# VHH binders against q9y6x5: the designs that were tried, part 33

Target 1, 379 residues: q9y6x5
Amino acid sequence: LPPKLLLVSFDGFRADYLKNYEFPHLQNFIKEGVLVEHVKNVFITKTFPNHYSIVTGLYEESHGIVANSMYDAVTKKHFSDSNDKDPFWWNEAVPIWVTNQLQENRSSAAAMWPGTDVPIHDTISSYFMNYNSSVSFEERLNNITMWLNNSNPPVTFATLYWEEPDASGHKYGPEDKENMSRVLKKIDDLIGDLVQRLKMLGLWENLNVIITSDHGMTQCSQDRLINLDSCIDHSYYTLIDLSPVAAILPKINRTEVYNKLKNCSPHMNVYLKEDIPNRFYYQHNDRIQPIILVADEGWTIVLNESSQKLGDHGYDNSLPSMHPFLAAHGPAFHKGYKHSTINIVDIYPMMCHILGLKPHPNNGTFGHTKCLLVDQWCI

## First folded at step 1 (VHH)

Design d13 (framework vhh_8h5u_2)
Fold by ESMFold2-Fast, scan of step 1:
Structure d13 (fold): chain B 379 residues (1-379), chain A 124 residues (1-124)
Amino acid sequence: as target 1 above (379 residues)
Amino acid sequence: EVQVVESGGGLVQPGGSLRLSCAASGFTVSEYSNYMGWYRQAPGNQHERVAIITSGGSTNYPDSVKGRFTISRDNAKNTGYLQMNSLKSEDTAVYYCARGYRPYSWTGEYFDYWGQGTQVTVSS
């Protein structure tokens, strides 16, 4: 029978939560599977960009989802809350569900993963749910398992997205042990529900399951604010994205705007687009603005106001606080193996290998994930 | 000092109308970075987006309320509004106002401030 894969994301699950809290269900999953202790995500460390990197194996400059808020200088289109379903924004890459459907006449199923409710290259996930945060984890799981059991052509790739612990991480901050303990226990219970449902339906023994996340979370404070209004007047620029990476579109001379911003705060780096560090792989796309501001970890960029957020993400991808983890279980994976680090773009070629798909050109390195797989030689 | 306060909730018959208000104090705004949204949560359900408006007046609605609900704002008063027409029993929920400096996306992570909620009950 063809190999099957379920990819699960818990948004904002910082890797070191595993060291500071108890996860009995997740630990049982890991004991009989594999754990990658941290995953180095792509810059910027935001939800849309990293979820699309997981399923394309591409840096943001290559797949085109460069932020959660974007402006395309060539077409003059704004990506706002109202146009996330415009295929224009998603068409610079081919996500794995599209490849899965086109290469082998297989089906894909999706419960809320970013991009799965959008036709990309005229192909939408065979089964999908329109994004709606009010839909329970149980309903998402019920749909995914129904589609895995009751589809022709068979569903061989399925995705499941859940908004926590990101929302609570923003509200309470990762240092609030009491509140985060409660939230993370609830997530562990959901993982237990997932495993039990798959066992009850006879899916568990033949299904490869990956549990991962897009980014981590760091503590913010009212004592760590950068006020842009103190350095530059709003009439000089259009703000495309604010914090912790601000995307600045100048209304006047670019150099003049840069000079007003470069000394705004010792806790923020100001880059002209061509000077963005190569290690970010965040330069070669028309949706990356002429000036980018990058706040230091835990600093929030504001417009003459306080922020109520006690946690945030989007920071430098070299920061351990921004890193998620990856756990996996199934016939493709070793049992009881721990690995230290992979890059988030490495997940895509690994998943293609498991599914027997030819990957599109990508920035991942299959060799980085070989040690996780039973059919591969490891060094 | 920054506060978001909702008002205008209540009990109405099916087919009726309500206008919710969201007053914000302590803010400054930019043309593209100031967003306001309305969210709702019914018993047993997670919260869902109802409407979003940018500082420039651009709006977004889910299909469940499109054509029945209208979001608007008065930037001079830092006040947003949700006009709800042709109300159905399925619209019964606590309605929350949210304010932020960037567009909403998947998790609501872009909204910096939330109100305490106002109850809307549609019953016969």
Scores: ipSAE 0.000, ipTM 0.308, lowest interface PAE 10.8, mean pLDDT 87

Design d14 (framework vhh_8h5u_2)
Fold by ESMFold2-Fast, scan of step 1:
Structure d14 (fold): chain B 379 residues (1-379), chain A 125 residues (1-125)
Amino acid sequence: as target 1 above (379 residues)
Amino acid sequence: EVQVVESGGGLVQPGGSLRLSCAASGFTFSSIDYYMGWYRQAPGNQHERVAIISSGGSTNYPDSVKGRFTISRDNAKNTGYLQMNSLKSEDTAVYYCAAKEYYRGDWSPKEYDYWGQGTQVTVSS
């Protein structure tokens, strides 16, 4: 039987939630599988960029989804999470579900993972759901398990995306222990439902399951606002993305715009594209604007307006608050093994190994994940 | 289409009280996953957040109004409220009701904000 893998994402699941809240179902999953306590995601620490990095093994500058809001000056196209269906934005990389379908006798299935309802290199998962936030976790799970069980050629790679705890993290902020406790308990119950469903269908023992996330969450406040309109008139630039990483397209000389911004706030770093720190791997793509502004953790950039967010993400990827975790279970994985840290780009070559696929060139290092796998030696 | 309309503004003496109401139409509070908030703007100043409340009732206030203002919502009546006590001359502003919608993976404050027309509150002796 060909190996099978289900990749599950709970959006905005901050790694340290595992230490601060009880997860009985997730703990049972981990007890018989593996846990990576921290996954160092890519910059910027946003949903679309990091979800695409998981499935391509590439930094954002290489896969081309560099923000949740993007602009291409050559084509004059705009991208947003509400206008994401143009293949142009996704075609700078080959996600694993496309590579999986290039193999003879393999299919892919998708329930809402970013990019899976878009033809990429003229290829879309054989089974997929168009994005609709109103569709329940149960309905997504029912479709994925049906496709894993009843497909010919067999579904060997499947994805499942859920919007929580990100939505509640934005509403309540991660420091609201009462509300976050309720939300995270519901997520743990959904993990219990997922395991129970797979067991009931006879899929559990032969299926590799990865549960992960794209980023964490940090507490925001109306006391931590940076008013961009106090620094520069909007007539000097076009705003492509606002907060916590602002993407600035100058309408005048770039150096003049930079000089107006560079000392605007002690809680924001201003970079010319060429001066963006190398450690971000966020420089070599036309969709990265000539000037970027990076707010300090918990600070929100605004345009003469209040922010309603009590939690946010997008901040520096070295911040532990921005890190998700990874848990996995299945025939490919050790039982009861705990690992400290991997890079989010390392997930792709590991998944390719599990599925027997030849990975496209990528930024991940297989050696970082080999200790998770039963067919590998680690020191 | 979503619309929110403020009411209850007026003239009040320092130390007085007012209750603002925000009526939503074109959607129901129970069917959309969003924040509702109150914001104010005095002439020449930026918008200042006054209070925010989640769909589940969790609240937050800036120090300038904490202990004096209380935000609440009645999802069955599709209405939000701001109770303002111990009013000061510096509370004089146009007060706006706003709602934000969550759509996959992040909130765009610019893209998903629904704002009312505003209601004037004047605190003067």
Scores: ipSAE 0.012, ipTM 0.211, lowest interface PAE 8.9, mean pLDDT 87

Design d15 (framework vhh_8h5u_2)
Fold by ESMFold2-Fast, scan of step 1:
Structure d15 (fold): chain B 379 residues (1-379), chain A 126 residues (1-126)
Amino acid sequence: as target 1 above (379 residues)
Amino acid sequence: EVQVVESGGGLVQPGGSLRLSCAASGSIFSSKYTYMGWYRQAPGNQHERVAIIYSGGSTNYPDSVKGRFTISRDNAKNTGYLQMNSLKSEDTAVYYCATEYDRGYYESWDLSYDYWGQGTQVTVSS
């Protein structure tokens, strides 16, 4: 009776991988579904911020997860993996699983999507798994499909998170064709396993499935390092986040710290908070620090250290290398339709429409995703 | 430049204990943006993560070693440790130490940028 949706994220799946490698299982999924070739993510192009933007439809300055490492100047709290279960960090927005549970008296299920193991506005996902990278994709899939079939009230919204190809993208870099080919083939096999499991359980024809990602990946190099220690002494500031977007909390006059940093490197832009470009939508939140440093694509900010990192993300969201894709299949979606681009914040109002939920105020535009949907007129 | 060096491996009887050490150059362990882990690889097997400790002191272990292995760090000495108790023949592997900037557990540093050591052999047999 009620429509059902499974949202799957493969972390760090750069859109251009689809054109440079073979994905037989994903190609079959797309043939009978829809593909959005590029999704323009939010700035900064990091895991926690973009995963929360997908499920809230909000820019980072609005939902409050502004980085993977944060400091709140008002409360003096620090956000790290040890504090990621503190509801304080997540309470500036209402994610879709909370809306699903509160509006429709339906259940939500989650296999490790960021925020789903946290009670947000006193509501935690009905079924969830605590994050543990050692848990296989198969075990995550088994739990999700069990919950989709065996829950009362029914699970109508489910999420599944997988950390590849992000981890390998960092280790090998996106231009390492041999290693990335192996990793991406494994991911395609996991997509095949997902489809097979849903077919075996009689879910495939009646379940809406979205496969997407939070960001892409760009090639880094030992020849493209910015040594922050060569520009400013540690006694002048507290470092909240490092690379490729550094968050600086001054211990002295802000203008003095800015002047020490502003000409540090031709490959880094230095912004006072109020001067951050409006197109980033990255200014209006207490967790955004007084000075933000933004490295150019492929440049790594370091503290008097070498970097073995061959790939990274977090860069300007206008860069195609930072863009993920979106593929979808199910009764809500057209078959064989390809679309060029949407904004990552547009996914939330589309998902609300599919589930019959009233969206909370958000930064997405439903019109941008209408062409994907069978029940909508597209012009 | 950061380097990591493992030590403390060896041959032990089943049920025995070993303490592995990981010494890092520079000030890496005193940084709020570094975390450290231990990985192992047995002949014919893929690399397996056995322990992580984050900059704030939180730890994570797979079920195969949980309750038997304990990871710790001494930031003042720039050294990390893996205490291995109740060792089994299945624990036989080369053990590697790795360290990285603290990016939160969702960015999975397991295969991302890190500083890897050369490994130390652990053999559990009679």
Scores: ipSAE 0.005, ipTM 0.208, lowest interface PAE 10.8, mean pLDDT 87

Design d16 (framework vhh_8h5u_2)
Fold by OpenDDE, second read of step 2:
Structure d16 (fold): chain B 379 residues (1-379), chain A 126 residues (1-126)
Amino acid sequence: as target 1 above (379 residues)
Amino acid sequence: EVQVVESGGGLVQPGGSLRLSCAASGFTVSEYSNYMGWYRQAPGNQHERVAIITSGGSTNYPDSVKGRFTISRDNAKNTGYLQMNSLKSEDTAVYYCAKPRYYDSKGWYEPTFDYWGQGTQVTVSS
């Protein structure tokens, strides 16, 4: 039987939550599997980009999902979480569920993972759920496990997405121990439910399961605001994305806009598109706007509006606060092994290996994950 | 009580056509979704999705039936359809209509396929 893989994402699960909070179910999961303590995600450290990087192995500039909010100047199209269904945005890459789906005697399933409810390259997962935040984890889990267990062709790759602890991180801030403890306990309970469900269905021993996240969360404050209106008139530009990485589309001369913004705050770096640091791999895409503003960690870019967020993400991907973790369990993985760090794009070639899929060209390095796998040499 | 009932199955020769119907009832206004899927199960096999239609009217088919099967719906009649043309022996199966329970506040109905009918037998044989 072909290997099976379930990829689970808890949005905004900061890596150091594992150190600062209790996760009895997740720790048990890790104990019987593997842990990568820190996953260096891609810049921008946002939900859609990073989830797509996980399943494509590509940097944002390559897979084309460069933010949660995008604008294409040629087509005049907009992308947002409420407008993400146009294949135009996704077709610059081939996600793993499509690759898997196109294999003989295999199918893919998805529960609300970004992009899974969109026909990409004219292919959509055989089983999927339209995104609906009101749908419980239980319902999502039930569908995923049903498809994993009762499909023909068999579901060999499945994704499961959950919005927490991101939403709560935004609301309370990651350093709110009281509220975040409650939230993270619920997450751990959901992991318990996941494991229990898999065991109940007899899937646990044969199913490879990866639990990961797309990004972390940093503490924000009303005392750390960057007001763009103090630096430039709003009529001079269109804001495509705001904070912590603002995407600026000038309505006047780009240089003039840049000059008005470059010294706006000591806690914000302003880049012309061509001057974006190479380490971000965030330059070679038309969907990246002519100017980007990158706030320092914990700072929020605002207009003449106050931010209600006490936590946010999207910052420099080198920041530990932006890093998620990866845990995995199943036949492909060792037991009781911990690894320090990988790149988020490294997950793709690993998953391809596990599933026996030929990976598309990607930015991941399979060598970085070899130590996690039982069939590989860890040297 | 929510009910989903399939009909229209039968025996046909290869190359023939059938039109399946799915009557859905018992949904509250908040529960009713125009989202629908057709599944089939051949003897000894698991369930296979053969068609899906979203609330917005988008359709999707696996390669096995693409170009031959067409899913549609009549909202006024609360009925879904599966037009099956150019039928093959491998299309022989019990066909099921599936309906989701949930709808998205953003206007998208989910294929959570909580409700299934009893199925209708389709047999393609010479």
Scores: ipSAE 0.009, ipTM 0.227, lowest interface PAE 11.4, mean pLDDT 92
Fold by ESMFold2-Fast, scan of step 1:
Structure d16 (fold): chain B 379 residues (1-379), chain A 126 residues (1-126)
Amino acid sequence: as target 1 above (379 residues)
Amino acid sequence: EVQVVESGGGLVQPGGSLRLSCAASGFTVSEYSNYMGWYRQAPGNQHERVAIITSGGSTNYPDSVKGRFTISRDNAKNTGYLQMNSLKSEDTAVYYCAKPRYYDSKGWYEPTFDYWGQGTQVTVSS
């Protein structure tokens, strides 16, 4: 009779969308479950880093997925594609599905969660789908529910990832109320489909379900561009990542590159690696480049005078626009409870507790999430 | 300035092969773009992605071309290639080489790329 958990991510679901749009299906889910209104994610506020932090409980400098685009100077390896399946990038941490399979005689299942189609410490999710953005939510849901209901050893941990509302947030910007309303209504309908499917299969009453996201979204503009080419010639550096956090690998003296960049724009902070603010927990990893540029909220770093992005993320993790939410329902969770804020790294030790797993050392604090759980004392 | 030029298109019989080339100038590929891709557009349709390759050599293809098309790059020559085998009539399109300025690792969308070439016509007919 092991406990079961389904972890669902809707990429780029900014927390305040819940206040500005109608979500009848999600609100019904929350009414009989719990809501954390803000989840403080890790820096940088990007998809791969934050999805790996959710399942490891670690800051990016500790788990090694420090950006969506990375370079390792020692091995000369580059990471910039969701289909780059080299375990090298993922091996600095142990995600929960690996722990689930190794500590207990249990299976894990995955529909597109970052890292689940890669063998990590020689262990791949028991059931998984190779990443393909063209696969429908319905097909991902069909596979996950089949695996939850028809596996031996039993699937006790399952993940489901969906690319929206992030893709539309980039294309239209979060302030495009007409287009965002359409997209968010579609997501709410998918949540309704998920709940209905679990009820029809007899899974709903005994399954713990977490719905969360990795980051938010902020509005960008052609009026808020930072042109690097105006400050430094491309022959002086290799660009590892561009916007809104640029990762710079100098080809000349690091101090010379830094001096050319440090006064380039009043809307960009330029850091030598050792000067990156401690509060970011973004310093102690070889994949973090010698110079990091951090754009102010809503500013885009470019190599020419235009950008097509109307929305973006990756900015300072103290910004509320970068924060997602967390909602949960199931036998482990209270009913009708609202909590203000947790850190995204706190999700991992909470999930380990629900599944009865011993967590690997992590940066999360179980005390931050204990009030969500029926088997814990909140006072 | 950055320029992208496609070449290698033409008319072929069904089942034939073509190799497309994409020459980039004005910068080294590895310095300004972590990857490159091929897109196609048939009359009346939106652009469709057919292949991408990262600077590290990782590749991605949609199911419509997987197993038939192979993307590769030569960073020293600043050139990308698309080898197209077992061509079908539905592969008829103008093929474009793109160096996206931004890539969303969850899948990219058209507004994020700025380095489009003029395209090269591929026609598959008897």
Scores: ipSAE 0.000, ipTM 0.183, lowest interface PAE 18.2, mean pLDDT 85

Design d17 (framework vhh_8h5u_2)
Fold by ESMFold2-Fast, scan of step 1:
Structure d17 (fold): chain B 379 residues (1-379), chain A 126 residues (1-126)
Amino acid sequence: as target 1 above (379 residues)
Amino acid sequence: EVQVVESGGGLVQPGGSLRLSCAASGFTFSSIDYYMGWYRQAPGNQHERVAIISSGGSTNYPDSVKGRFTISRDNAKNTGYLQMNSLKSEDTAVYYCAARYSEKYYGDRPLEYDYWGQGTQVTVSS
């Protein structure tokens, strides 16, 4: 009987939400499992990059999903987050569901996790749902649990993705206590539904469940805008990604574009690609543009316009507002253990260990997660 | 100051064609800055996505309109278009133009769009 793991992501679930709101169902889950209070994600702190880092254990420069909007200078291809299923973008890494299917006679199942509806290295998740935000959490859960119970070869790795609280975090901002309270209570109720469904189907006692997220959220404002049109004319560059990390492809000399940008706003840092801070691990990929602009927390880069966003993410990964959490329950995990911090890339080698898979080379450190696991020595 | 404004709606016979326009003001399209989408709402129904065009020019359509409708954009004119051919009575709805930054996260719900027009009525009847 091989070990089984369900990986659940609630997009944009900022770690500090756990301290400021009540989560009775999540707290019951944690009481008999483990909690990592902060997960230090990868830069850029965006949905596609961080979801792919969770399942590959790689920095964005290594797995190739470096933003939600990308341009590859070698092939001259453009990527967007809307239904772009070209395997080219995903093929610089091997995600865990592919490894799961190829190393052992096992199946994977996926409800909407980024990349799972794309064939990667000619391998697509054994069971998957094409991305559609209109599909309810209940329908995603019904499909995942059906596949966990009724598959041959057995589903040993399953993923489930939900768009909240990210969508509401963008719309209302994380400081809107009334609206965020409502949204987070709904998420806690969905966690309760998840646990109840697993118990009713006889899955709960033998299934490892990880609940995590890709990033946090910070408050934005119409008073904190950086207008790029005030810095530089559009004829000088092509814009690959805008905010809060702008990806600039110069149409003229790179130094001239850099000089026009470097002193335009006190609320953004302007980097030539080779000057991007080493701590970001955001340099060695053809999809990282020659000039990168990084807005300060809560500042939005715009093109002579307003922004409707009251919350955003993508900022410096050292900011606590950008950090998610990780909670887990199951036979692999200790009960009632609390850990302070891990890196998001550490999740992949931990999951490989739980599933008995040999990890591909990765940027994670298995030692960082050992104290969560019952079969490991914690010194 | 920021608006998207639809035009080109009207009454057509079944099998006819219409071209809707979506003019943006207060912001400028570049080739990769914005997604443009068309949504429709018939009486008693929720909003339905009709077409989307990415910042990079990739298009997507639901099966109900695939092969009949074509979305396009003219960044120099700050205008998006929906060419509707072989119109059916079930295409009768108010059509809305929507725009969002390309960095907006993964999904295809109305909630994901930053700017919405007021809508333009399309009626298909004989």
Scores: ipSAE 0.000, ipTM 0.257, lowest interface PAE 11.8, mean pLDDT 87

Design d18 (framework vhh_8h5u_2)
Fold by ESMFold2-Fast, scan of step 1:
Structure d18 (fold): chain B 379 residues (1-379), chain A 126 residues (1-126)
Amino acid sequence: as target 1 above (379 residues)
Amino acid sequence: EVQVVESGGGLVQPGGSLRLSCAASGSIFSSKYTYMGWYRQAPGNQHERVAIIYSGGSTNYPDSVKGRFTISRDNAKNTGYLQMNSLKSEDTAVYYCARDTYWEGDYSEPYYMDVWGQGTQVTVSS
């Protein structure tokens, strides 16, 4: 039987939630598997960019999904809808489900992982669901497990995406212990349901399962707003993305726009594209705008109005609050092993190894994940 | 304060039509960096987006309502509209008007809208 892998994402699951809340089902999963306590994600620390980095092993400047809202200066296209099915945005990389289907004549299945309802390099997941937030976790799980058991050629790679705790993190903020404890308990119950479903269907013993996330969450406040309208008039630029990383397309000379912005707030950094810090790996793509504004942790960029967000992400990827975790269980993984840190781009070459696929060139380092795997020796 | 108020809901037979209105305070719909949308919630479900109109007038619809629903905005009157034609029993829900300053691209979208109304009930029944 070929090796099988289910990759599960709970959007916005900040790593330190594991230390501050009780997760009996997740703890049982980890006890018989592995835990990576912190995953250093890519900049910007947003949903679409990081989900695509997980499945390609590439920095955002290389895979082309550089934000949740994008403009391509060469083609003049706008990425403005989470249901936008234009393959143009996704074609700068080859995600693992495409490689899985093309290298080994295997099938892939997807329950709403970003990009899986789009044909990428003329290839779409063999089984997939169009994105719809109204579809329950249970229905997504039912479809994935049905496809894992009832497919020809066999489904060897499956993905499952869930919007929580990100949605509640934005609404309540990560420091709202009462509301976040209810949300996180519900997620732990969903993890329990997932494990129980896999056991009941006879999948558990032969399936590798990774539970991870794309980013964390930090507390925001009405006391920490940057009003962009107080810096510059709307007639001077087109806004491509707002907060906490603003993407500015000048309508006048770039230097004039930069000069209006550069000293406007002590709580944001203003970069000309060529001055973006090298450590972000966020410069070499036409979808990265001529001027980028980066708010300090917990600060929100607004347009002459308040923000109702009590939590947000997108901030500097060196911030622990932006880091997710990774837990895994299955025949490829050790039992009861804890690892401190990996890079989010390292997940891709590890998954390729588990599935027996040749990875496309990528920014991950297989050596960083060796200690998680039973068929590797780490020294 | 920024507020929106929905109106125009009611009971209608299958195949019928309704027009929903969304009245806003201030310049909520006239900002060139905003979009407005209509969302619906049926019992037991999360909010589902049914229409978006961007500052430049471009519109988007899910397949479930495409060709039947039309979103529009009148910035001078500070109002938005949803024209609903060929209504089905599956369209029964509370309909909400919402405004945000962000582009779509986030799967947690219902929680990202800056201003929500209280909703108006639409019931499609014979």
Scores: ipSAE 0.000, ipTM 0.263, lowest interface PAE 12.8, mean pLDDT 87

